# Designs tried in a protein design chat: VH-VL binders against q9umr5. Part 20

Target 1, 268 residues: q9umr5
Amino acid sequence: SYKPVIVVHGLFDSSYSFRHLLEYINETHPGTVVTVLDLFDGRESLRPLWEQVQGFREAVVPIMAKAPQGVHLICYSQGGLVCRALLSVMDDHNVDSFISLSSPQMGQYGDTDYLKWLFPTSMRSNLYRICYSPWGQEFSICNYWHDPHHDDLYLNASSFLALINGERDHPNATVWRKNFLRVGHLVLIGGPDDGVITPWQSSFFGFYDANETVLEMEEQLVYLRDSFGLKTLLARGAIVRCPMAGISHTAWHSNRTLYETCIEPWLS

## First folded at step 1 (VH-VL)

Design d4k (framework fv_dargistotug)
Fold by ESMFold2-Fast, scan of step 1:
Structure d4k (fold): chain C 268 residues (1-268), chain A 123 residues (1-123), chain B 106 residues (1-106)
Amino acid sequence: as target 1 above (268 residues)
Amino acid sequence: QVQLVQSGSELKKPGASVKVSCKASGYTFTRYAMNWVRQAPGQGLEWMGWINTKTGNPTYAQGFTGRFVFSLDTSVSTAYLQISSLKAEDTAVYYCAREGDLWSTYYPNFDYWGQGTLVTVSS
Amino acid sequence: DIQLTQSPSFLSASVGDRVTITCRASQDISSYLAWYQQKPGKAPKLLIYAASTLESGVPSRFSGSGSGTEFTLTISSLQPEDFATYYCQQLYSYPTFGGGTKVEIK
């Protein structure tokens, strides 16, 4: 019998977006119980990420409790950051594979239609003025806004991403690291043609330096200091990197080749 | 006010092709998925597929691959359905339908529909 | 492919009657069900989504209930303008429609 799969959606995505994913799982692993969590839907996906983490935590607890052999998480886009925090705040999670579908793990620094809708007159170079305010931090998009030209402001003002990445100190950091390290596999998926996640290497814990040159995961202080366990997981052989070209942001959950190559092998 | 306005009825011979248009107005075209639904004479509703209006990527239901093509022209907020090698069985009213507000709900729905385009295929 | 079975396929009713239409899904679809009204020669109109949420502008005499595999649409007091064909639709996977229920005047 296969472990249950829990799906955490992204920003303003429709349940239609996951129908192909459910199809693929049913075809290759028939009988798998797949739960797409329908919390913080539509405009509610703009709520602060810590609020979303609390709500999703309440939803996943009974699912995990019913599956003593473990569960898998598939977390899309912004949902990948929710899942990062879930794995850190839950002392008792039993997640085997955490599959991150094109999630901005080191943050976002690029214009999207969502940001233009919410802040129509702002360019990416100016968004730090809004996002790094207390008001801006009430929006999920700003919780992972990472302006490489204002890294000091990011480190001081980010109420979510800087904390879960261990880039700013927190009293719970040691416990969060211990909890995160309980994960069986961290499966990172993303690619250069995504068109939304900027830089696309953010899905693999790479990010811009102050000159907008991308530094990969192994060059990040977060990795080198092992702030939440990336270096330890890599040493265990528990990190899987699965980049794929030719896939746009809204297609990660609906591409059969992507599913067969990057997702299917990690569903037990 | 949201409107979806479709092109007029078509009468075609078997083997011909037809292109139905669906022009959207009153909202940001690229924020909402567009679905295609057909209804054969005296029959029920049959979902054909959808197109992502931001990316242009179409998804077809089983039975609507090959001869059916969904496309867009975002500059004029218009979605298109093209049917090639028309058969008598393609005779139906074809509807475009907007998927509901992704900004307000995770639960999809078809909140606005075009008036329908009757395509008749007869020899 | 998720199948939806509507019953009855046809019903005859009088103005003022309480009308109930049932939709059964071949598998659990949670609350991913919508109801549409279609009048002859017209496009379908959304009545209810998320199984029980009334679309803006739809009269309160319409209500939806159910979850999982069993769903109902109720019209509490049928009006002359309610004589139409009603369709359920699941949106949990690839959308599929029920066969329709034609509500005709007695």
Scores: ipSAE 0.005, ipTM 0.431, lowest interface PAE 12.6, mean pLDDT 88

Design d4l (framework fv_dargistotug)
Fold by ESMFold2-Fast, scan of step 1:
Structure d4l (fold): chain C 268 residues (1-268), chain A 123 residues (1-123), chain B 106 residues (1-106)
Amino acid sequence: as target 1 above (268 residues)
Amino acid sequence: QVQLVQSGSELKKPGASVKVSCKASGYTFTRYAMNWVRQAPGQGLEWMGWINTKTGNPTYAQGFTGRFVFSLDTSVSTAYLQISSLKAEDTAVYYCARYPDSLGYFETGMDVWGQGTLVTVSS
Amino acid sequence: DIQLTQSPSFLSASVGDRVTITCRASQDISSYLAWYQQKPGKAPKLLIYAASTLESGVPSRFSGSGSGTEFTLTISSLQPEDFATYYCQQLYSYPTFGGGTKVEIK
């Protein structure tokens, strides 16, 4: 039988968004137990990411304990960052495939409707003033705001992403790296037509330099220093990259071709 | 100052119910989880479970489901432990203890404790 | 449940002695271990968390070490106020306590 699947949603999202994904899994892997975690839905998705990590941790512990053969994670958008942190803080996770659906793994630097809803008068060039304040860090979206023109502020003020990426020192970094490295496969999915995740290569650990030129994962200091295990995972053959064009941000969990190509092969 | 103050000792008959309170002061109540720990006379410490002070969701250790209920009143920064259908083996000192909600859920210890509430169950 | 075994259950010591208490976990708990001191009739007091980090206000004669399944609490020079029962606690999964070690005056 198939390993259970745990699904973690994104910003302003809920379990209803995954109805098509559940249909696809049921068709190709009948009998799979799929749990879509119904925590931090809608407006609650704006809560600080470390708070969300704690809540999701409490929810996944009993599911993992009942599945000695292991589980798979499918984590969408902001949810991919929650799952990154879960894998680092859990000393006993038994995750086989961690499937990241268009998640800003190196951060976000772009004007989107979500940011305009929260900060109507702000532009991406000015958001660093809000996000890198203590007040701003109480919002999940600011926890992964990564302004490439103010990298010193990002490194000093980011309470989540800079720490989980090992870009700033943390006492738990060695334990977090050890825990993360227990994952069987890191499956990265994203594409140029997403329209929300900026740069889209953030889903593959690429990001802007100070001139807004995208540098890919292998050029990043976090990779070169192996800060949380990316270089080790890649050498082990555990990283899968599955870019796909033509898919908008809200369609990653409802595109059949994407599912068959990038997700289905990793659900044992 | 940061402190947890518990209600006074209780003497109950078997089959009765008891409700122990734990009032927090000197800190933001919802920033720390509240744990319950039991200690039977002459015995060691036994973790009973905790309650998330932001959501009110309790988690019970094995053996403490059913008769034991954790609850909150956030408006007065108070956590409660209710035990129904009391039995002689429930005789113990019951402690509340906070768990800091900091980076890394289990990366610290229980740094502030209530003074304890002795619950005696006798016929 | 993760089981914690403390040894010894009881020890007699004199003021000025070096005291070592051991805690063994039934499975790997990384460094998610705390130590507490409890005096008769009093609530426990946190001494050490994350296996080796001294809690603020705790005297430097207390130290913790270990990782994985074997942990130790050391009191480098026992003082009169240190006669108490000491408990280890794992925070790797649902918390559990060791059985305690009672340190009595010789």
Scores: ipSAE 0.000, ipTM 0.392, lowest interface PAE 17.4, mean pLDDT 88

Design k1 (framework fv_modakafusp)
Fold by ESMFold2-Fast, scan of step 1:
Structure k1 (fold): chain C 268 residues (1-268), chain A 123 residues (1-123), chain B 107 residues (1-107)
Amino acid sequence: as target 1 above (268 residues)
Amino acid sequence: EVQLVQSGAEVKKPGATVKISCKVSGYTFTDYYMNWVQQAPGKGLEWMGWVDPEDGKTDVAEKFQGRVTITADTSTDTAYMELSSLRSEDTAVYYCATGRYYDSSGYLPFDYWGQGTTVTVSS
Amino acid sequence: DIQMTQSPSSLSASVGDRVTITCKASQDISNYLNWYQQKPGKAPKLLIYDASNLQTGVPSRFSGSGSGTDFTFTISSLQPEDIATYYCQQYDNLPYTFGGGTKVEIK
């Protein structure tokens, strides 16, 4: 009687990362069919996000077709962006709850160990030179790199996030918006102690302005213009915000209190 | 699917140069840094350096600077490690190894390894 | 360079025993620590990354914990196939550095 759950992992995660999540679901919703998609694992998670979207789409189609009552998506970190695109490109999805676990929905602007090594004095400020090149856009991490000091380059060069957020025009934008709006609930989860997603408010569609001051979702042009349906979803009462302090990036799928508070209520 | 295949064992005299290859398959060669790791008989692992196959940029541990040259040939998907002025203490197994990236939390090296190449330096 | 001190250098235990190995960094490396297993005559295999995350396909009896400078690797129930040398490795800064290794043997 419970709708099936599809889990989409993040960058370099494995299905084993979700063992606690599966245990929690089994305890509270026994009999739920949970499918953890083990595609684009390890190094393959660096493949361009549009390539990953195509592969995950092929995997979810038969699952959705067998569940006329609908399905739920639980999408972690980078996986939340894959799920954003799936909901837009699939003209027949039947997703009820889309649960986004600490995903950089407006992008990422935070240092990496690679940046520390290559650019020790100008870490995150220099990544735009690599990421906004055609070569850089062949890596998933660059598909959602969002440098607030080079917004013109982000808008022009981003092959994924700027398009899916409706920040740059695309011929399919109207269809993508219509498709996304079929989702029953958009459940946004994240928090200040994540330590990886920068700014953490990106998980709630907030992001840095040019002075690195965070502007929340309702102040974003994509919300104000309703570019892919956020304003419509909020007006419908379909957006759920569930911030929680004290949770690090790798713990969102393994914290019982987080599960009971933010995830469990949305798994009909 | 992913495979790193190294060249065969070498026996060299002191003062000689050895060049070891690491041919990759199952992934895009230019997407990841290729690392080289030395392991002397009965001893631990020691990082030697890496190369970025896309642009040829390299970083080499101080101990090996001036003697090691790390290169990549994108036409054959092969990385090379050349060690010159060989000494008896260079007798070791040499591994190539490659890693992966996280979205903002760091770099994870060494999730794939070559089988190792034994280099013996003897008179 | 960041120095990694690993203890003990060797241990012998029985099948089914809980085995613990420790690794100490000379400076704060946050959680940027990996654990590798190396069987005789073979290349190392990644078991644990980011101090506590289990690599895909690795049995759940292996676990890691710790942050900052002090880290622990545990085998909850030692199996015969676990005879190997185990290494910690920091990837917070170049040059990457490994612990000295712990040789695990069955009694």
Scores: ipSAE 0.000, ipTM 0.385, lowest interface PAE 18.4, mean pLDDT 87

Design k1a (framework fv_modakafusp)
Fold by ESMFold2-Fast, scan of step 1:
Structure k1a (fold): chain C 268 residues (1-268), chain A 123 residues (1-123), chain B 107 residues (1-107)
Amino acid sequence: as target 1 above (268 residues)
Amino acid sequence: EVQLVQSGAEVKKPGATVKISCKVSGYTFTDYYMNWVQQAPGKGLEWMGWVDPEDGKTDVAEKFQGRVTITADTSTDTAYMELSSLRSEDTAVYYCARTKYSLGWGYPRFDYWGQGTTVTVSS
Amino acid sequence: DIQMTQSPSSLSASVGDRVTITCKASQDISNYLNWYQQKPGKAPKLLIYDASNLQTGVPSRFSGSGSGTDFTFTISSLQPEDIATYYCQQYDNLPYTFGGGTKVEIK
């Protein structure tokens, strides 16, 4: 019998986005219980990420409790950050595979239609003025805005990403690291043709330095300091990197080749 | 074949309320937001608002707030636009048109339109 | 609200002529602009999306260009069936707003 799968959607998204993914899972792993969490849909996805984490936590607890052999998480885009926080705040999670579909794990620094809808006259270079305010931090997208030219403001004002990455101190950091390290596999998926996640290497814990040169995961201070367990997971052989070219941001959950190559092998 | 079919022409007195329907077929109703657009005689197009049939959430242009109610009935795959306190200036053709509003799903393009419903307000 | 100013308001041209319509946004809208054709007594039809992309099934004589605040719509060789009013529409911000329209007549 296959472990249950829990799916967490992204920004301005809903459970409907995963209809193809559900079909693929049913074809390759018939009998798998798949729960697509229908919380914080559409505009509600703009709610602060800590609020979303609490709501999703309440939804996953009974599913995990019913599955003593473990569960798998498939978390898309912004949803990957929600799942990162879930694995840290839950002292009793039994997640085997955490599959992160094109999620901005080190943050976002790019002009997208999402940001232009909220802030029509703003460019990525000036969003730090809005996002790093108390008002801005009430919006999920600002919770993972990571301006490489204003790292001091990011560290001081980020109420979510800087904390879960261990870039800013938090009283629970040691417990969060211990909880995160309970995960069986961290499967990272993303690619250069995504078109939304900027830089695309953010899906693999790479990010811009102050000159907008991308530094990969192994060059990041959070990795080198092992702030939340990435170095330990890599040493255990628990991190899987699955980059794929030719896939746009809205197609990660509906591409059969991507599913067969990057997702299917991790759905025991 | 995607089709948006609107209800027939209406003639109303000032102060009355009109309710126009837009019945869809050929696609999954909840996958697209339904917009309403007003076109006064000899004038251009003016966006009134949209409804997300999946959760019933709406957004209405400031000019029409307080007078327009936009709804969707997923059991009949039909969207509705109700305009109250009618004035002679509301005489127009009203169109329904679908869009993908979710920025992560796609971009707002009015790719299919209803045939239009003429509303005449006269005393 | 973003104001869309379209010019000219009307034009008359001969079959085979190149027709150019312009649209100006009151603020930078990147490439978030669509073009529609409305024939007399009919609903509008999408021709161009995202400033320059031709909608499937639309003849290649129609094209769009521009970004920021200045946009152009072109019919390379006007045909009799192209008699219509053409509208630009921005979707950078709500409310969606349309240009005033350009009525294209032949002869």
Scores: ipSAE 0.000, ipTM 0.406, lowest interface PAE 15.5, mean pLDDT 88

Design k1b (framework fv_modakafusp)
Fold by ESMFold2-Fast, scan of step 1:
Structure k1b (fold): chain C 268 residues (1-268), chain A 123 residues (1-123), chain B 107 residues (1-107)
Amino acid sequence: as target 1 above (268 residues)
Amino acid sequence: EVQLVQSGAEVKKPGATVKISCKVSGYTFTDYYMNWVQQAPGKGLEWMGWVDPEDGKTDVAEKFQGRVTITADTSTDTAYMELSSLRSEDTAVYYCATLRYFDWSYPGAFDIWGQGTTVTVSS
Amino acid sequence: DIQMTQSPSSLSASVGDRVTITCKASQDISNYLNWYQQKPGKAPKLLIYDASNLQTGVPSRFSGSGSGTDFTFTISSLQPEDIATYYCQQYDNLPYTFGGGTKVEIK
């Protein structure tokens, strides 16, 4: 029998987006119990990420309790950040594989149709004015807005990403790191043709410096300081990097080749 | 209480330059864009451009490019609009107006306006 | 640039009348449209934002509707203090553009 799989969706998304993923899992791992969480669907995905983390936490506890040998998480887009926080705040999680599907792990700095809809006259260069206000931090998308030209504002105003990355101090940082390190495998998936996640290397913990030059994970301060355990995970062989070209943002959960290459091997 | 107070009326000759000020109070000057709007006598409203007071970045409507300069002075919490090579059709009232996000109720609207500055271009 | 066509240019109505003003965008602007009231010698005042939302402190007789390219502003029962010019304004794209204005006079 296979470990249960829990799926966490992304921005403006719902469980229906994962029908192909469920078909693939059923074909390769028949009998797997897959739970796609129907929380914070559609516009509710704009709720503050800490609120979403609390709601998803309550939903995953009974699933994890039923599976003493462990569970797998597949977390798509914004959902990958929810799962990052879940693994840190839960002192009793039993997650084996955390599979992050094109999630902005170091944040987002790019214009998208979603941002145009929510902030129609704003460009990426001026979104820091909105996102780093108390009002802006009530929106999930602003919780991971990371303007490389205003890093001081990001560090002081980000109520979510700067905290889970250990870039801003928090009393629980040591416990969060200990909890996160209990994960069996951190599987990072993303690619250059995503078209939404900017820079796309954010899905692999890379990000822009002040000149908008992308620095990879091993050059990030959060990695070098081992703020939440990335360096430790890499050293023990627990980080898997699976980049794939030719896949747009809405296709990560419906591409068979992607599934067979990057997801299937980690669903023991 | 948020207020935008503009400088007084100006009378200029053709070819001259005019510089209008807009002093802010009641909010942090560097937090919001300052916009400028022109209104010719008996005519409608026309957006001229905006400045980001934090970094001095501006965006100016094509009609005014080359003649208008929009600036901000953070030491005095004052925005400026400078219009050069004045001609008779520049006779207008000029407004400063801020685009603010105080809460969800104000995304994308000019909710605070200055009182206006009349500029007359005559011999 | 997005062009905003506003009609009529002027109208005269009696106290208590329903007044309707329309605004048409040259391209789809979703609901990213505001309505302003300007009295003679004064700065514009925001009445309605995002096509249909009434600004705090604005009387309920003012309303807006529409989306995409076609928008309507209504005064359900005209009052003497409503004599003014009314403007629509899109904020979907820079440059921000205003309609030509509708002058409302009481006969």
Scores: ipSAE 0.000, ipTM 0.396, lowest interface PAE 16.0, mean pLDDT 88

Design k1c (framework fv_modakafusp)
Fold by ESMFold2-Fast, scan of step 1:
Structure k1c (fold): chain C 268 residues (1-268), chain A 123 residues (1-123), chain B 107 residues (1-107)
Amino acid sequence: as target 1 above (268 residues)
Amino acid sequence: EVQLVQSGAEVKKPGATVKISCKVSGYTFTDYYMNWVQQAPGKGLEWMGWVDPEDGKTDVAEKFQGRVTITADTSTDTAYMELSSLRSEDTAVYYCARGYSYRLWSGYYMDVWGQGTTVTVSS
Amino acid sequence: DIQMTQSPSSLSASVGDRVTITCKASQDISNYLNWYQQKPGKAPKLLIYDASNLQTGVPSRFSGSGSGTDFTFTISSLQPEDIATYYCQQYDNLPYTFGGGTKVEIK
């Protein structure tokens, strides 16, 4: 009766993080088949995002094939970028609701404990030198590093985010856009108290300009040019924005009020 | 006072295996990748591969895949390059060279090189 | 693999001459290019990194320029100790690849 739900975790994460989410789904939509993908767990989440996309693609194909009425994706943090790419590279996905749970859709530009673990002597102003090198692009976190002061380097060196956002040309861009546009609903969730995703508006396709002033989605060049379909989706009524204050980065998948407000309505 | 000191010259028969060491001093071994570069007599430089001493992960150029093994021992601050099934065309000087680490903002360049190890493969 | 083509393969010049070596990448590598000097019987030495930055301790007569696919290395006033083979190297993508080298000799 209810469409199956596929869950894709984030950086340094595993399926165990979603135990509360599974309880909420079971309470409100009993009988839903929920698959939390146990791929690229823990430190393996640092592998290049295109490598992760390939692995997750192989895992989701049989699930989608068994559900002709469609599936829902709940994709947390970095996992939201994996799901963005999946929806673009899969010629025959049948995703109804894509629920992006505090994911840096326009990229990341901020100092966090996660970055200090990996790059202990680096500041956000200097991380572009590491991330926009060939070595840096071998780490998932650098695949979505978006330094607004070095946009030329980001456009040239980003092997992942600039390509899926249509900010740099790719031979498959037209096909990727067509595939992405098959999604039923794009549900964007995030908030100011996340503490990790910087700017937090990245979860809603907003981002810093060169002066670190946040421009919202409708002011982004990728939206205005409709590079991968955001303007078309918004016009179709397919984009849902659900901001919530008071939720830290590791709590998005374990807050009942958030679930009831932002996730539950989209799990048909 | 940063130094890379390589093991001495080797003479091997075709089909043998050679293992070259590169001992580092004067810096934190795990902060830099270690590259290996081959130079045949009178020829140019050819990149063989690298190891990240922090996690032991390696990347090896296609030409050497299946024959070269690159490792790092953090207890002795020593990197190793092992080349198997030696042929006469493997006669060369082999260099270890410190490369940029994801921990440091220095660009991806090989700024400190070992003195080289001559390997001669002859019957 | 990215191919690096150096020209010329060798040159002869007099002390005090301006020497220019070029390096061409088979695809756009931005500024991700280094230049090395190798004297006979010695290990290579880094001279220039990121296309145009002079390594600490390297004489100012050495310089680099260029971006994208076309790069130039210059010695403004050749000295006897500059007799060596010079190599460009890209680090835009693995595997790292070197140019074929340019042997600089005194006339």
Scores: ipSAE 0.000, ipTM 0.380, lowest interface PAE 17.3, mean pLDDT 88

Design k1d (framework fv_modakafusp)
Fold by ESMFold2-Fast, scan of step 1:
Structure k1d (fold): chain C 268 residues (1-268), chain A 122 residues (1-122), chain B 107 residues (1-107)
Amino acid sequence: as target 1 above (268 residues)
Amino acid sequence: EVQLVQSGAEVKKPGATVKISCKVSGYTFTDYYMNWVQQAPGKGLEWMGWVDPEDGKTDVAEKFQGRVTITADTSTDTAYMELSSLRSEDTAVYYCATSPRYGSGSYFLDYWGQGTTVTVSS
Amino acid sequence: DIQMTQSPSSLSASVGDRVTITCKASQDISNYLNWYQQKPGKAPKLLIYDASNLQTGVPSRFSGSGSGTDFTFTISSLQPEDIATYYCQQYDNLPYTFGGGTKVEIK
């Protein structure tokens, strides 16, 4: 039988976003138990990411306990960062495939409609003043704001992303790395036409340097230092990269070709 | 099964106020914005505004500002659109329609009520 | 407000014909465009969202394409039940705005 699938949504999102994904899974893997977590929906998705991690953790524990052969995670956008932290803080997770749908794994640095709604007079060049304050770190989007022109502030002020990426020291880093390495497959999905995730290569652990030139995963210090296990997973053959052009940010969970190419092969 | 059921047809005199209801079932009322759309006889669709049932916040198109009040009652899972100072140009079919909250799952009007005809005549 | 210009206002075609409708935005709306079908006396029905994604349960003969300011909606092989008025709608910015509609009728 097929392993259960747990779905974690993104910023300003809810379970409704995944109706097409559920249809695709039902067609190709009939009988799969799919749970789309209805936590931190809509505006509540702005709550600090560590708060969201705690809530989602409480929801996934009983699901994982009922599936001794393992579960799959499909985590969309901001939800991919929640799942990154879940895999690190849970000593007993049994996740086989972690499927990350266009998630800003190295952070976000770009003007988007979400940012103009929240901070209409701010530009990406000055958002660091808000995000790297204690008040700003109470908003999820600021928890993964990564200004490449203010790396010192990012490293010192990021309460979430810099810690889970091992870019800043944390007492639990060794345990978090050990826990994360239990994952069977890390499936990274994203593409150049996303229009929200900036740079789009952040979904593949690439990111801007100080000149806004994108450096890919293998050139990142977090990979080179193997801070949370990326180099070990890649050497194990456990990292899958599935880029696809022509897909906008709100379409990753509702494109049949994307599902068949990047998601379907990693379920069960 | 998702259903949006609107109140019945209304005939009003110029200057009157009309209040139309939209009762929902089959989904969590607070997970979606409720939109209102006007369609004059033989004309196209015009968005009027929305309400967020979770916190009661609204956005109303400038054309209707000052005449339209959009509300939601979470105790009865019912949204309302009230249009005051009615004119003959307000003769139209009015639809309620759901959309996901900002930026999530695509902003589209997926579930629609059956429509409520409002006729303004003397 | 973003203005949506839809063309043609009406068209007549035969069963089995390819029907194409266009929609032009007054400014760049990326792919934040939906297409609706409205049959006489009925509420509109969502067919396509995010410019090119087919809504669940909608026949594959319907498709959408485009980005930025120019968008196209196509019915690859017109069926009798497709006789309706079709509307594009942008959701890049509030207020939501609709195109003027295209009435599709059979010859």
Scores: ipSAE 0.000, ipTM 0.417, lowest interface PAE 14.2, mean pLDDT 88

